VH-VL binders against o29146. Designs and how they scored, part 2

Target 1, 118 residues: o29146
Amino acid sequence: VYFSMKGNIDVIEDAISVSPASFSIDIAKGAHYVKEVKVKNSGGEAEIYFEDIVEGPDKSAIDVSFHTESGESISSSNKLRLPAGTADSPSETVIHVHIDVDDDAPTGSYAIYIHAKQ
Key: E = the ipSAE of ESMFold2; O = the ipSAE of OpenDDE; V2 = 0.75 times the mean of E and O plus 0.25 times the DockQ between their complexes.

## First folded at step 7 (VH-VL; framework fv_indenebart)

Design g5 (at its last look DockQ between E and O 0.49; V2 from the best seeds 0.00; counts 0 for: pae E 4.8 > 2)
Fold by ESMFold2, look of step 7:
Structure g5 (fold): chain C 118 residues (1-118), chain A 123 residues (1-123), chain B 115 residues (1-115)
Amino acid sequence: as target 1 above (118 residues)
Amino acid sequence: EVQLLESGGGLVQPGGSLRLSCAASGFTFSSYAMSWVRQAPGKGLEWVSSISGSGGSTYYADSVKGRFTISRDNSKNTLYLQMNSLRAEDTAVYYCAKVGYHYSGSRYGMDVWGQGTTVTVSS
Amino acid sequence: QAVLTQPASLSASPGASASLTCTLRSGINVGTYRIYWYQQKPGSPPQYLLRYKSDSDKQQGSGVPSRFSGSKDASANAGILLISGLQSEDEADYYCMIWHKSAWVFGGGTKLTVL
């Protein structure tokens, strides 16, 4: 059985944006999905990490994690370094958002809210 | 070659504490979830705890929840298990194990195991 | 109530096949689960054999002979480890494992005797 899932990524910093900022997927029980997200920085050097909030029939059945393109975990203790950029030439950094669904997840619609933080 | 080396086992009285360590080499430690699994003498395998590659997600068996704490130091390629309020039923060989799939969280099973370290809880 | 049940022992002859079962508790459907299998010989740590969810979602462990394979018996609500062409070295304890309710759960193990 497939699920419907939406993701939304909020960034508070004016100089930092993401692409895409939202996405929709269908995913099966026990599956994993990887979403590629580009982080653009038009300001000075920065360090960020991500936190998620899951909504749905069973919030604990969904695991979200954040990784560099090379697979290293991004967290408050291992932040993503964003090179400086300008408005005309922002720096770009690729991350991967991993979404894992428990084998016993209840069917239904899930929403994932992702917040970039410094 | 992936290698996992457990240490820190020993003889402890009930109510005591121990900290187990697992030194990892041969892979990008921070990219993989890790687990502790134990085996009491003459008994089967029992999962104890797992931790995500970042350390942000931790999971515990009901039998150890509130008494054991899993942690990792990615700068030292080391996994830890802090065991408090030890009971006779915690007597076992404790294995360190690596999750077998890159980029996955702790929801994929273990593919490489250490040789284990023995914990004995006895008066 | 145990989540996974394995028979305590199984005997089979050299060259024959052994079918080791891992039965899920009522109310839990084997069809949705990824079943992991481990072998343990006396005095040694467990070794990963394989995992099986479906023919399109399975993995053989590194160096594990192809005579070890996974499947499922939906009517019995069970995962199956098939060992064909049994060798004396296959005598060991075998464990199944699943991820269930935010926990890894092992079966009780099956002691396979090759005689």
Scores: ipSAE 0.232, ipTM 0.775, lowest interface PAE 4.8, mean pLDDT 88
Fold by OpenDDE, look of step 7:
Structure g5 (fold): chain C 118 residues (1-118), chain A 123 residues (1-123), chain B 115 residues (1-115)
Amino acid sequence: as target 1 above (118 residues)
Amino acid sequence: EVQLLESGGGLVQPGGSLRLSCAASGFTFSSYAMSWVRQAPGKGLEWVSSISGSGGSTYYADSVKGRFTISRDNSKNTLYLQMNSLRAEDTAVYYCAKVGYHYSGSRYGMDVWGQGTTVTVSS
Amino acid sequence: QAVLTQPASLSASPGASASLTCTLRSGINVGTYRIYWYQQKPGSPPQYLLRYKSDSDKQQGSGVPSRFSGSKDASANAGILLISGLQSEDEADYYCMIWHKSAWVFGGGTKLTVL
């Protein structure tokens, strides 16, 4: 099991999966939500970060951030280290997806899509 | 104790560039969004920019969009403000500030401020 | 038109109560927003006082005396900072702030003089 040295996201996604990769939230204005997400790695040790896509009445009214269980922020400059795993026994790492909602955010259902990147 | 220390201020000509830094300590830096707020001499407070804890989200005042860039290095507990194409009206004391809500994005206000660093844009 | 409007100045006597207003522009419902208040004394950076959205959603800054409190006047569409038992040390500039349309917006500030 390997990861592309060229940073091919598709290759990473073959070994690394996010669960859930997406979820929906009926927001309350000014609220803060935390969603637990599991990252599975069936390949070699890896360092990753996350990107999100928000869909809803106003995506600009939502801010998404990613943190380790210890509270450390995960970013392209501070990547999450995933232990190695196998297809039969993937490693599991828990992260917390924090969602911040504007005070005047339009009500409705918002969908958040999460992507792991190398 | 939470501490924020700004640096990088100085005198610069119009059109010039300057990079401000803010060294943070006393808290888990990456867990908090950070902001830059400036105050022109004898004037009120003006928000400049904010960045989420991860750096994934950035926000700018219309007055600085396209000219200023906020960034952070969480490994160094440092916040930055790259200021390009500086104008006389950018003259101000620039404060870095920590948001008060743990794990918040940029939607929560500042609870701790640095002492500020002075930027003077003059020919 | 400014999103937040504050009176330029306010004077009050020691021991009295001072009410500082932060009026939101029409069309922006004050009941919706968390209003942040900051105190700034000459030569010093701003200090966080408190935030107030509602009685169930408010926070007092660390070390901020209880004589500082936040509220709202829906009829005036304004946030209120109440300073009870005014002391000479309370003489300062006071700023309100909200998050609006992906930006932090400050009021113009109120200079409070303690006579």
Scores: ipSAE 0.559, ipTM 0.865, lowest interface PAE 0.9, mean pLDDT 93
ESMFold2 (binder alone), look of step 7: mean pLDDT 93; pTM 0.947

Design g6 (at its last look DockQ between E and O 0.70; V2 from the best seeds 0.00; counts 0 for: pae E 3.9 > 2)
Fold by OpenDDE, look of step 7:
Structure g6 (fold): chain C 118 residues (1-118), chain A 123 residues (1-123), chain B 115 residues (1-115)
Amino acid sequence: as target 1 above (118 residues)
Amino acid sequence: EVQLLESGGGLVQPGGSLRLSCAASGFTFSSYAMSWVRQAPGKGLEWVSSISGSGGSTYYADSVKGRFTISRDNSKNTLYLQMNSLRAEDTAVYYCAKVGYHYSGSRYGMDVWGQGTTVTVSS
Amino acid sequence: QAVLTQPASLSASPGASASLTCTLRSGINVGDYRIYWYQQKPGSPPQYLLRYKSDSDKQQGSGVPSRFSGSKDASANAGILLISGLQSEDEADYYCMIWHSSAWVFGGGTKLTVL
């Protein structure tokens, strides 16, 4: 409630958590993976998007995108609307993290880190 | 029915600029990556650029890097290609194309093509 | 050397089978790649035919006849587009395509003539 009135991105980010914030996958060449991620909001209504960091043998071989359960893409130009919540009763929104792997991607373990942004 | 309609082609002088548009309909635009592919007169197909559904990822052919910019407005179901510093070798029919897979970014191939718009770069 | 090489032209009789090749340059394993095939008739945009990575990873384009099929020849390091029961309307240019080094790469195309 407090941060919703202030509209402070830092406060919003503190009230918003992503779970898991990171995960690892052992990739297959040319594969497509979907990871379910939950976003909790302990503050007022917010609009957010996501940034990712990929770590692995070849970061450029992995493409990460974020989508609602209905399939709509989430981006800075098309933000996800999170319902308001409280510390003791946070709202929970499910998103799908889609991961596309190049046909010639180096095999191995890749870690994906997700950060919510206003 | 999926439809793609290119526009913005025309005649320009070398060094000039042109902005192509592609109006999309018949599918959830933001869920699909989009591409530009060109074909010079009497020549084969050449990929130009691709952009993910959200617009977060862009890719370019070496021949156009630094000169062309791909973008999209998902609220308008429109794909764009800003072409600067145009060269004679950029002369071609430019096709807008939809990738064939949901949520696949730019790593899946095109499954639907527009009719194309002609760009002619000549002094 | 080009990433993808296609013969410039191929001719076959109606009713026969035509095998169009898409050869990957040495050092690139055809087994790794999903190969896309497109048909283009004069005055028209390309049309998606199919994609083929393996028998378990393939897709036929909407409305594309079953007489069009994809495969690979590992010994030749090539993708293959097979057109069975060749018809006059199959006369067209055919292009293969792969995603390689963060770019889409087309073959030079094959002009198929139906005699």
Scores: ipSAE 0.651, ipTM 0.877, lowest interface PAE 0.7, mean pLDDT 93
Fold by ESMFold2, look of step 7:
Structure g6 (fold): chain C 118 residues (1-118), chain A 123 residues (1-123), chain B 115 residues (1-115)
Amino acid sequence: as target 1 above (118 residues)
Amino acid sequence: EVQLLESGGGLVQPGGSLRLSCAASGFTFSSYAMSWVRQAPGKGLEWVSSISGSGGSTYYADSVKGRFTISRDNSKNTLYLQMNSLRAEDTAVYYCAKVGYHYSGSRYGMDVWGQGTTVTVSS
Amino acid sequence: QAVLTQPASLSASPGASASLTCTLRSGINVGDYRIYWYQQKPGSPPQYLLRYKSDSDKQQGSGVPSRFSGSKDASANAGILLISGLQSEDEADYYCMIWHSSAWVFGGGTKLTVL
């Protein structure tokens, strides 16, 4: 398996959850991975962005970016709007997480953690 | 059509500063990493700096690290290179280039290049 | 030691083939790398030709003729740009490039002359 994901749900804010909130990859040198991540919102409309934390043999060999389904970059200067939802019917928004691996990356397992922020 | 237009080149003395700009059109700017590549007169290509689509990751050649700063304004579709503490060896044509793989960071090579802007560092 | 080495010049006849090499230094393996190739004509910016890692991981640049192709010579630790059916317009400088140690690295370039 070139890419392995461990499903964790982190409670980031009271009403907002990200699934999965972390995943791991077994490196394929020079690979590009795209992961679909769901963001659920049980509260009022919100604007968020994401930060990543990479663990593994060489954290600098991994580059992570966050995009809408339409391809727009998500950042603190271009946040993702989450529609309002309820506890019974949370809104769902899909994002794409792009993971680029250096051609000379050391082999090994890398874990990627996603933090949603407002 | 994808278009990249550099500006801001000129003559500057050693130790001076200069800011290059690259106006981009014809693609979703924020989805693509961007690079600066330079070419000294009569010499080959030398990569200078790259920046991810979001601006969250930046990379620099050792020869410019600490002196040059790459940035982007995705609301203006513009890439920048702030060049400080300029030296004679920084004299070159500076090219703006777009990374050729959609949604990638700076790990993929460039597919579209601008026409370049000339920087001359001399007393 | 330079990361990438290209011969400074190469000559070939119209209609023949040219094989441009991009040799990686000892200690790194050409099999791991995507090799990018660029063409530059006098007075013009570089143009992307293609990239090659393997037959299942390659890309031709937009509008680049199929007579341009990439390959590798593992025994020489080198990337190869093959230009078949050489035309006078193929006379140019050719650069290879890889991502190595968190940096883009260009070869020194090869000047191809079509006699």
Scores: ipSAE 0.285, ipTM 0.771, lowest interface PAE 3.9, mean pLDDT 86
ESMFold2 (binder alone), look of step 7: mean pLDDT 92; pTM 0.944

